# Ledger of designs, part 4: miniprotein binders against Homoarginine-6-hydroxylase 2-ODD-C23.2 (2ODDC23.2)

Target 1, 357 residues: Homoarginine-6-hydroxylase 2-ODD-C23.2 (2ODDC23.2), of Arabidopsis thaliana (Mouse-ear cress) (q8h113)
Amino acid sequence: MVIYHRKVVFTYVRAKRFYHFLNIEMVTDFKSLLPVIDISPLLAKCDDFDMAEDAGVVEVVGKLDRACRDVGFFYVIGHGISDDLINKVKEMTHQFFELPYEEKLKIKITPTAGYRGYQRIGVNFTSGKQDMHEAIDCYREFKQGKHGDIGKVLEGPNQWPGNPQEYKDLMEKYIKLCTDLSRNILRGISLALGGSPYEFEGKMLRDPFWVMRIIGYPGVNQENVIGCGAHTDYGLLTLINQDDDKTALQVKNVDGDWIPAIPIPGSFICNIGDMLTILSNGVYQSTLHKVINNSPKYRVCVAFFYETNFEAEVEPLDIFKEKHPRKETSQVAKRVVYGQHLINKVLTTFANLVENS

## First folded at step 13 (miniprotein; from w8 with E9R)

Design x1
Fold by OpenDDE base, look of step 13:
Order: C-alpha cells, then sequence, then structure tokens
Structure x1 (fold): chain B 357 residues (1-357), chain A 114 residues (1-114)
C-alpha cells in the first residue's frame, strides 16, 4: 500500500510539470496573436545603475519597443507577482459577484462616495452603448482637498466588499504590486523610446494616480454581446488580470482586424494608454479594444490603470520630442490635464444614473 | 546643450523642494522625497555616463556635482526620517540605497579622472 502512494505523488508532480511544460509548449505553439514578453531580466536589474547596459534588459527593451509600435498590447510573464495572489484576486472577485444583489448594494457607487464602489449591470456606457458588465470602481485615495476643486468629485475612501472579509487587504496588496510592476515596465518603455529608464519618473509622474476596475461579465446565451464597448485606455499602462478559461477581450491590430486576446495563465495583458501616446510624442499609439461576452459562464477581469499625477498637464516629453521629432501638424501636441479628463469621463458615465434613479 | 540645462534645472528644483521639506516635513513626506532624490541621482548618473562616453567630461562633472548634492540631501532626509521612526525598515532601505549611490558616485568620479 505505501509504495503506491509515492508513485502516484511522483506521477502527479511529473504530470503537473508535464502539464506546465505542455502549457508552456502550447503557449509557445499557440502563436499568441499578441507578443509574449518575459520581463524577468528587466526586473532583475530595475534597481541597478547599469541596467540600461545589461544584455537581458536590452533584449526585453527591444521586445517592448516592437510590441508598443506594432500592436500596443502584449502579455507579460516573469512579472514576479505570485500566481496564488493573481488567482486569489479572481476567486474573491467571483465570490463577491455571486453575492445577493442587496449585499452588493452595501458598497453601491454614489456621487457622495466619490464615485467609488459597485455599479450594477447596465450602468456603464461606452460610446453611447450600454455595457453588459457590473463592476467595482476604485481610485487612489488622497487627502481631502489635495487635488483642489477638481479632485473633490473623487474624494473618499474606496468601498471594499465586506464579503469576503479579506478582500480589502488582498486588493491593497495587489494594488501595491501592480504599481511597482507598472513602474518597472515603464522603465523598459522609457529605454525603448531612447531615454533613460527614469523619463516617466519626473515631476509630472512622481505621484502617479491609479484606477482599478474590478469587472464582472455575466454569462450570455447569445453571440456578440458587448461586455465593454470599443475604446482606448486613457492612462499610461493597463494591467489586465482575467479568467484563464474565457476569451473575451478583442484588440484591433494595425491592419484593422479584431484579434482575440486569449488568456495565458499566470500572465498579465499589458496595454498602453493615450497619455503614453502623448508623452512618447506619438511614437506608441494606444490601441482600440473591446470585450465581447461569448460564454454562458460568468467572467471576471481586474484592470489596473497606472496613470500620471492627478494634476499632470500631459505633453510630449522633451527627450522624446528630441529623439522622435514630428512635424508640428501632428495633433499629438494637445496639452491635457489628466484629472480633468478623468472627472469628465466619470461624470459623463454617471450622468445617466441620476436620470434613471 | 538644451538637454544639459533641463537636467540641471530639474535637479536644482528638486534640491530646493527637498531643503524646504527637511525643515518641516513629516515622516511620509521625508521618505517620499528621499526616494525622489535617489531616482534623480540615478537619472544624473545615466546622463553623466553618456556624456563621458561622448568625451564631454566637463558636462559629466557638472552632473556628478549635482548628484553629490542630491545624495547628501537624501542622506540628511533619511536621517531625519529615522529620528522620527528609528525602526522604519523603509528608511533603513533608503539608507542602504544612499550608500550604493555614494559608491557609484566614487566609481564615476574615478573613471572621469583616467
Amino acid sequence: as target 1 above (357 residues)
Amino acid sequence: SPRLERLIRRARELLKEAKELLKNGDYEELIKMADWLLIDVKYLFFYARMLMEQGDLEAARRLLQLATELINLAQEIVDAALKLNPDSEEAKRLLEEVKKAIDRLEQLLEEIKN
């Protein structure tokens, strides 16, 4: 009897290694329509003074440059965030959305809550079309009055679910890790643009804002249900943690075709936003994407948006204007105040809530 | 060059902000400023190295001088933060980063003499 259990455990460990090898080999043979970038060499050197000269960093930087030029979306592997944490975030998010509607309403989004909290299905609109998702909207917390009259609209604590009880602490840890990861990816992108690693860590970017959308997509029995309408992201970088078993995110490539962003277990999907387009002097264009609900099963997605300072007046960085000069006729040069744009977007999305209440 | 003058201006603005914060900053503000100073030190070292490779040793020395001022102020700020919170692991980490920055500065200053 005892000998059988050791063989079964060895076969299971070999099967898990073989499944991990088959998943890695299948991930290698599945020509992911989006590039897969192992950023571990970049992270290994992110605090070193000579990081820009490291051969592993140079290789990652070259992959980031190509991805940002060609598609503006890529998978990130070797990111250093534990699979257990990534999966726990999704699991607890499923658990929240499975709660009775009355329990979800305990954290209902309201103007008085600084537009933080739970929004029911059908509240969100993208380009005048109703989105078939529910969400919890979170923003970086800040002291009252820190961002003046513009910031008042978003003042308040995040409304974390009380069920499951550990949700707040888990998500606060996750936010910190996503913030650090985003900073390190931006160091690679800064090098890819021909700057120092630290071009995105200047005065305008020393206190980066963040947005997080915890999104639940209901199961559908119909084809082509719009979970989220076609848009570009506004910020610098987006980190997407999605369910591993459902393909729903669609990305518009340079040829104008919609390509599926098939989930890769343990990866983030990373994309660039409109602010990075501006800051790069238009070298890297933000990519149009949408979500199509195509599964009878409930799907979750956690999108972390790494942004500029709230008050940042975003314009092309001088270093990137020098490296990548453009003719004055390019519309890229519009100075945009990030916080004002965010507030306008929030108010526009929720203006329809007041009419239907 | 216009780039060199931008780098110098950035460093001097941060030095001014940091000197003011050292008078009245709380622990969190001090820690945040020390981190910013150390990032700008790394930024100055990157461009100093690039200027050395280009043979512009005068411009490189000017950036290394500014880096020296930023490092010294980062140390003062970290020491002030440690007085407020002696058991701060974050302040201790920043103190080790200051030491690494000093070592790198000494290395670059030796390279620019040879």
Scores: ipSAE 0.788, ipTM 0.915, lowest interface PAE 0.6, mean pLDDT 89
Fold by ESMFold2, look of step 14:
Structure x1 (fold): chain B 357 residues (1-357), chain A 114 residues (1-114)
Amino acid sequence: as target 1 above (357 residues)
Amino acid sequence: SPRLERLIRRARELLKEAKELLKNGDYEELIKMADWLLIDVKYLFFYARMLMEQGDLEAARRLLQLATELINLAQEIVDAALKLNPDSEEAKRLLEEVKKAIDRLEQLLEEIKN
């Protein structure tokens, strides 16, 4: 909506003028606001043979490049996913988390359930810190045996809430749309890095794994409650669908300052992850972010993580080594086996969950 | 050229995987593979045009010949998917993408000739 954009710009401009009046220069300038990127020109051409030459695509690609080189976080508008679906996802999640505890436990996370399911408030850890949230962990489902012995622990269906009854079907539709949106954004990012649109759709990347964390943050009457400790995301791209009524997400900019990610209704917040850092040969850096809750209201956040193929051995893509050469690769993370790392995180998370239950 | 070698390797690995899948793949696997083949056609077209602009017409023709192989295999796979599910709207959509890829291929081959 234009009103939200104009209000944010107006407030920032007046604050900057105030600091100049006091003879204080801002530590961050106008560019410290998280970018808002209308990706509709990219999406309109995403299936075209000549998308790279489209003037609208070129403009979006430039904005993606600047955002990913700077803070690594941006708002996405013009994404084509309806406001109704975005809001229904959050509304149904609110309904589930308001159920009695024993009803939520019916889908509790267990090894037998493939480490999928519900986690109660206070048992999750991020970067060694206890998180004051509850969550449902969901992962892409795959056929038995597809990923060998390593993948066996994650085999099986997701445990979707049965109340509301429509939850599973709605979320599966939502996941498909988020997967397609992420792939199309990555075509823009591929162009931004100097490749073809399809550099993230080759071997080890074309059959992406995904993770979804459906998170509830209880209302608090204290200040600065840690809802989710500081971390970077592991995959390529994250899409965040969060409640609009309070700012709780904070991101660390290139100057080391924590800046708020003010919710914009109808948008996704989008950020890059560790695998994209590796694949881009270090051109784009994943961004530390955290959730600090000061609101008495219950708040929902649905995070979709677009990943590599499960079996991927991730290393810098050769095209991006050519476009962005480095003298030593020791400055960029070595080859990483995505599925092995994911399973280690899953098992460690579950062990901590059991210990704190 | 190391870049040309990588482009060819990517496409040939997918061709090999697709040929195996045609022997024993289920409907969902066939649909996914057809989509991947058509994406790699676009990938090859992108770099073939770049090579044409650079004047390396022999390398461009090599990529277009490889794209022809991907298109033909995508058509076979879509046909196999339609045998498994004759009412598939996804397979019908992919068949239209094959037709578009053929049209684009013919355009690019004509541009090389001129």
Scores: ipSAE 0.874, ipTM 0.953, lowest interface PAE 0.5, mean pLDDT 86

## First folded at step 14 (miniprotein; from y1 with L7F)

Design y4
Fold by OpenDDE base, look of step 17:
Formats: structure tokens, sequence, C-alpha cells
Structure y4 (fold): chain B 357 residues (1-357), chain A 114 residues (1-114)
């Protein structure tokens, strides 16, 4: 009897080590699909005049260049945002979505609230298909009249959950840190494109707008439920803070295959947006991605979108046209006004809500 | 060169905006503008150094001259912000960044002479 227990424990420990090794190796092999970039060397030099010459920065820049060329998605580690804050953001997001519907409705998205606040499941549409998520939509706050008549539609404070009371202050801190992080990543990308670190800090980009979507994905018992339809992100960069225990984000690679973006605890998923594609003279293309709800458990994701200036008329930057000349036949995108695009998207989403209510 | 004119244009556009803001800007606007000016100083220093490495010392000097104008204006803006909020840690930080920019400017100007 005693020998059998030792063999079973040894086999179970070996199986657990082998499963842990296989899970670590499979997690390492799946980690091979999207690059993991430690940006700490870039952050350490972000304020230095000679940052472009730092060997650590050069290494990070090379990783960013490859990631942006090959897949347009990467994991960011060494980003300097505390794991406690990252996890607390997700925890409070779970707590909010667990509230009674009547409590969530206290911060309901409305036109009078500048289209800020809670949207129920089935309000969001991607490419004419209903998304199976609920969200809190947040936007950079601005003074009344700052963005004229175009900006007026989005005027107002963000609607934060009142419980816990610290939710607002925590999220405002998180937004600031995500803003600073996005700026520093863009300095690396700017170098990767063969510019100065500061190409994305010019007139159109120095006062960046941001969008944050605090997203809840209901648990499902069905396969192939679309949590968020296939799309590219519109802005410059997206920082994704997601639950660590659920793989739902899918990224379309260059071969047309859907790659699962397996969560890495303490990392952000970072991706490039359509405006970065334009600004880069099409060197870095935004990558199509989707969310599949494939867990019976509720999943949260906080998406921070680092955008252009609200009034930016986005065109390829002259430096990147010079470094990366394109043949005239590639009509890189028509001049796009970011704020107008955002407003049109918001109004379209809201109109669909009114028609389906 | 068209490249040099691009660098100059960016700096001059910001310089014009900053000079206008100094007349009527609030504390938050002044702080933002000082930060933007210091970023464009770093932008000009990057390209000045590149031009020095290319041997175009005249073009490099032109960028450093513009950087000097931006630094001076950043200092004026930070001083204005400190008058509005003397205890501003952000304005004090920006003042230290102005000093670093001056030191880097002096370094680059010495490198161009040698």
Amino acid sequence: as target 1 above (357 residues)
Amino acid sequence: SPRLERFIRRARELLKEAKELLKNGDYEELIKMADWLLIDVKYLFFYARMLMEEGDLEAARRLLQLATELINLAQEIVDAALKLNPDSEEAKRLLEEVKKAIDRLEQLLEEIKN
C-alpha cells in the first residue's frame, strides 16, 4: 500500500511537472506567436537627449519595428505600471458588471452625458453585427467649447461607478499612466520608423485624445459567440488590460490565420491603429482583430485607445514619406479628421440603440 | 533643403502658438505649452546632431538657434505658470528640464565649434 501511494504521488508530481512544463512550453510556444517586448530600457531613457543612441533603446526599437511590421500586436512588459493597479482596475470592473442592472443604469450612456457611461449588452455593433458585451465608454474630458461644434457632442464628465468611491480616482490615475506609457512606446516606434523619438509629438499629436472602453463579456455556453466583431483600431495605439485566465482576443496574422492573444499576467497587449498606419506612410499596418466569448465565466477587458489630437487632420508624416517612399498608386488614406470620425461612430452606435429599443 | 525647412516649420509653428499663449494662457495651458516646447527642443537637438554627423554644420546651427528661441520661451512660460501657482511641482520639474535643455544646447554648440 505505501509503495503505491509513493508511485501515485510521484506520477502525479511528474504529471503536474510535465503538465506544468507542457503548459509552460505550450505557453512559451504560444507566446512565440505575438512578440513580448520589455520596454523598460526605453522608459529608462525616455527623457534623455541621447535616448536614440542607447544600446538598450536600440534593442527595444528593433523589437518594436519587427512587431509592427509582422503582426501589429505585441505584449508590453517592463511598462512601469504596478500590477496592483492593473489588477485593481480589472477587479473593480468585475464588481461593476456584477451589480444589478438598475445600479449599472445609474451611469447609463446618454446624449446629454456626452455619450459617456454604461452601455448594456447588445448596444455595440461592429460591421453591422451585434457585439455580446457591455461597456463603460469613457473619453478624454475637455472644457466646454474646446473642440467647437464637433466636440460638443462629447462634452461632459466621464460617468464613473460610484461604488467603490475610489473608482474615479483610480481610473483617472490609470488613464494618466496609460497616456504616458503610450507616448513612450510611440517614441520607440518613431525611432523604428527612422525618425526622431518625437515625430508623434508634433502639432497633430501633441495633445492626444484618448478613449477608454471598460468592457465586460458575459459568460457563454455556446461556441463562436462574437464578443467584439472583427475590426482594426482607429487610433495610434491600444493598450489592453485583460483577465489573465481567459483567452478571447484573436489577431489575424499576415497569413490570414487567427492567432489567440493569450493573456500574460502583468502585461499589456499593445496594437497599432489605422492612424498610425497613415502617419507611418503605410509602413505599419493596423491588424484585424476580434474577441470571441468562449468561456462560461465573465471576462473583463479595459481597452485604452491613444488617439491623435481631436481636431487632427491625419496624413503621412513628411519624415516617414521621405524614409519610406511609396509609389503614387498606393493612395494612402484620404485626409481624415479624427474627431469627426469619432463623432460619426458614436452617433451611428446611438442611432442603432434607439432603433433597437 | 526641404528637410531643413520641415524641421524649421515645426519649430516656428509652435513658437508662434506659444508666444500667443503666453499673453493669455491659463496655468494648465502654460504647463502643456512648456512641455511641448521642450519636446520640440529635443526634436531640434536630434536633427541638429544628425546634421552635424552629415557635416552640415550650417543647418545644424540654424536648428540650434531655433532651439534657443524655444528654450527661452519655455522658461518664460514656466515662470508665468509659477507666478500663477508658486507651489507647482510640475512647473518646478519643467524648470529643471529647461536647465537640462540649456546644458545640452551649450554642449552641442561646443561640439559644432570643434
Scores: ipSAE 0.880, ipTM 0.950, lowest interface PAE 0.5, mean pLDDT 89
Fold by OpenDDE base, fold request of step 19:
Structure y4 (fold): chain B 357 residues (1-357), chain A 114 residues (1-114)
Amino acid sequence: as target 1 above (357 residues)
Amino acid sequence: SPRLERFIRRARELLKEAKELLKNGDYEELIKMADWLLIDVKYLFFYARMLMEEGDLEAARRLLQLATELINLAQEIVDAALKLNPDSEEAKRLLEEVKKAIDRLEQLLEEIKN
């Protein structure tokens, strides 16, 4: 298995110029590999009234449907975000985490900062186990009082690193591009579920919240160090920008095996979240994943989480209940308020920060 | 049909929110609402085309009539936003999207007569 992964990855890395000729079909047929999807045909038609009838869009929609049914994870290429910007985001992230601890603490997470900023190593917990990473936690900014008493906990600007100086402007540009990309991928997923392109742009979804975690994983000299414990993502979509030289992300396939998500330079890894599972009436299930620190070198990962509206009471969409009827007894029928879930998570993480301070 | 009522309900809920926002909304709220209205216009056009292909021309006409109300309100909201910020490139972009939506509406209304 490992030898086949190296050959496929080497073919993908060399084929940046030949992505058109890599039979993406051969990679999709192996249940043991994450599919690679060129999203460029979908992006080319994203503003067209007849986008659903375009042959290139139909092909991408078919690939998205298979990926979301079988794995819930895929590589995205042809996404329109420059390689220079993607790499600069990782470079600036390395530069921040290389700073002295006292400099990183200038943007420390506090309740008064709306729980935005730098989280030290060992504060994050997944399923009661300590995660070996540090992070900058960012959230969509909003006007005071916009989300009532629930949103008040997260009110405030993002705390961007002052070093490097360009970090704020770079990341604000990156967030905008990730937001637009996420919206366009969701239009493809909406079509794949048999809806219009715009099913995920209804009342509860048209003002999407976002979370961004800028994550640093320290170098390790030991095997099997947990960088991030096994979990599913909560939102709609996640876009992962990771270092190209280290394989750390592991995805649990349908057979229960852990598949390494080997980095493809210039790609995003995209995965679906628990809210998309609910909205799809359980057609597309979120996939369990973890990060294992296995390199003596420092590793960075920027995870962009495209979410529902902050106040959204998430339930299966009527269109997908009709197209994909389930027996009523499925646990998927639980209404969940996204903003309340997010705040509960943030407050729990902060309690751990105070206890371990 | 229950399906037609779902399409109509989505757009009417937004239309109600948009009419209220036009009275008291700030520039950023107006711009966002215009974008949402234009997305729901595209949503209505998608299902109008599907209903036309199914031969339900009456249901398709109902969706196109509702799309007309959303387009008119989107234009009014964009005009209100331009009064607040005349140099807004985003409001100018939305005005061009309103024009494209009008052209597409006229095309669909002609297709449904033939």
Scores: ipSAE 0.865, ipTM 0.947, lowest interface PAE 0.5, mean pLDDT 89
Fold by ESMFold2, fold request of step 19:
Structure y4 (fold): chain B 357 residues (1-357), chain A 114 residues (1-114)
Amino acid sequence: as target 1 above (357 residues)
Amino acid sequence: SPRLERFIRRARELLKEAKELLKNGDYEELIKMADWLLIDVKYLFFYARMLMEEGDLEAARRLLQLATELINLAQEIVDAALKLNPDSEEAKRLLEEVKKAIDRLEQLLEEIKN
């Protein structure tokens, strides 16, 4: 009795002191500086007609709502994508970036390749500052002519590495899984905003475009090397699969402080983008984030961006204007066509890349 | 009721697209459209149930009639996809989803009678 009581109290006190030592605030489930959300109850019910009433789904939806109203960044666990696949994606990416420069150049980004392919270290700029990373840019493939003259610019297959030989097949499997996962998370977010699960699966959203950036950050011997300058993501939702051994991603919280996004093995880091800010009628705000590299080790980051339909004209959804009315003119519809914006960014970025090469 | 008109408009626009696709669509397009139709069936079921709980049974019946049209068209589209690819596991999965949607529809229509 006394022994049992002392053991329980001792365990709790030890956990609290350990987390204080690590500068982590004590919570009942030992959460990190960013929310950790187990979405397995959501995924278990996502195909059910009555998913919105499930107690487990309701709990996950509450956690998604709080995370998206606060920092706009969270870890996703219980996502159903195997550790083997998640790690293989990073392992193959390490193998490709370790190849000699001339081998990587075989899949270089060109206009003829639809602006898909490899970019060497130092050719990307964010907010006028050089990004110290290399990358492979990939976009959803689509049939010739599907998106008219504007889409012609991005036509063509992705340029996948031929070494490792299995790269293309594994990445296409991974992309399908990330697309499905993102859609299911967005069903939870739709419920969090007060709609049906399917508000992000209407006419202009049900055939999402996607972008993937496969990024390598060379090791550095200097402090505070900019791996990727501060920015917000353009789309709805981003899934980040990164190396576990060093924290370089920083996110700006609501108080204006930069906090680290410490890698949690087996998780995705998930964040909201500019299109979700618009679609939610401003209830959720996209989050500034950057990559500051202080590590002598090479690290990889595979970022999957879930977007709107290519031709979407993005404005607040009527249901969310009704559920979350705005007092001021921030409800003014934006007449941004997603595909046109994407193409303008792609062309501008490539012109800068060529000029600075 | 602008809310009810929004639900109806979404489903009618998809029906129109699906009818055109059934005429000229390839296997991949047909599979994708069938999936979208079944998602909009779930969308209509969600709001039909909400309307039933609010006591607006006539509006709920309108949504269930529209869901019936989507289910029937999804069945036709999956059948067309199976003609193009008889071994399709995706099309077979979608046939099971159509059956589940029919069962749920019948349950909701019976609930409205009481």
Scores: ipSAE 0.889, ipTM 0.958, lowest interface PAE 0.4, mean pLDDT 87
Fold by OpenDDE base, fold request of step 19:
Structure y4 (fold): chain B 357 residues (1-357), chain A 114 residues (1-114)
Amino acid sequence: as target 1 above (357 residues)
Amino acid sequence: SPRLERFIRRARELLKEAKELLKNGDYEELIKMADWLLIDVKYLFFYARMLMEEGDLEAARRLLQLATELINLAQEIVDAALKLNPDSEEAKRLLEEVKKAIDRLEQLLEEIKN
């Protein structure tokens, strides 16, 4: 038992030194790289009443503020989710996508399944262009009738792969941890915006919906294959767990250049969504990103989307309107019902599925 | 102030929902509501302290009074959840968070007197 702890500490210390070395060399060409944020000081104080006054929290908050203003994307380290779990999620995802097509079709996405399950390659479209990926689409489960007639479209259990058998339990554990992590990052962002830690835990946000896309990108021998078209994420936060050996995610910086989001082992990529843009009174803008399939090897990516409440009428939070006043003429002032937007997106994607099937 | 009324409104809306849930809520609903109440207690403590630093002790006292109501209701909800599931580790955790909230409330009330 004692020998395993020394190896884990040595790997963690080597990883921290390697991250520090990468941080130092990455400092010179910062226009081309996403910031790396160790959020461990924030997590250590997430339950404390005086967390906002902690020097370590203040430092993390300052890093989050800069990242959200300048790029809208950052790496998260010190997040407290085990590397073993993160890697097992990717491993099990590879195993599923390696299954025969007939086996993947056992969990096929259907309207009767509440638009949950496996989506084949070439069915997803972004801005009228076909995406070269397959996916399992998952949503927060809810009781029948909880979200009225709008919610009925998404009613049903998630369709988890039966092979491997432990996949469901693994992913449910992972979803819980991603939910808790997202909440704690948002406490830091709430402080960065000049509110309390708890601004994103009000009436419209205290029962967050979530979406998860388990995405498989086929290997390609051609350049510039679009794995996922250029878009912004709709929600509050996205947590990306990706393969460590393939650079595919591209982020558009403020200068209009595409920055490659090089994988950092044991990190999440975190980005802000359109709802956070609205809630922040447009202080933090969601960033356009895309995926380019550029490897002959199969790539997996698990994207966890932390959302508002399903029925939330999303508008700028009063505290952030006060802290960051804008001229009323900004497009950000439109109320959006999250659940309605999600359903419209799902139905549009599925209509395209039927036309191209 | 409009700011103070915003803080009060948030907590009072939750307090109303929590009082309704205490009558007929299931275990999962009760646990979830207790967590939400404790978050809004922390929200009220944050702004009470800010108001104390601004010298608005009357407004701070109003938030702490409201926090007291939320804490008491969180306790009642946790006790109801424990009656449904006596071995609930989550309910026991929330009970400890209620105790911490009481201790912090007492501390803030003492700071306002001095």
Scores: ipSAE 0.837, ipTM 0.937, lowest interface PAE 0.5, mean pLDDT 88

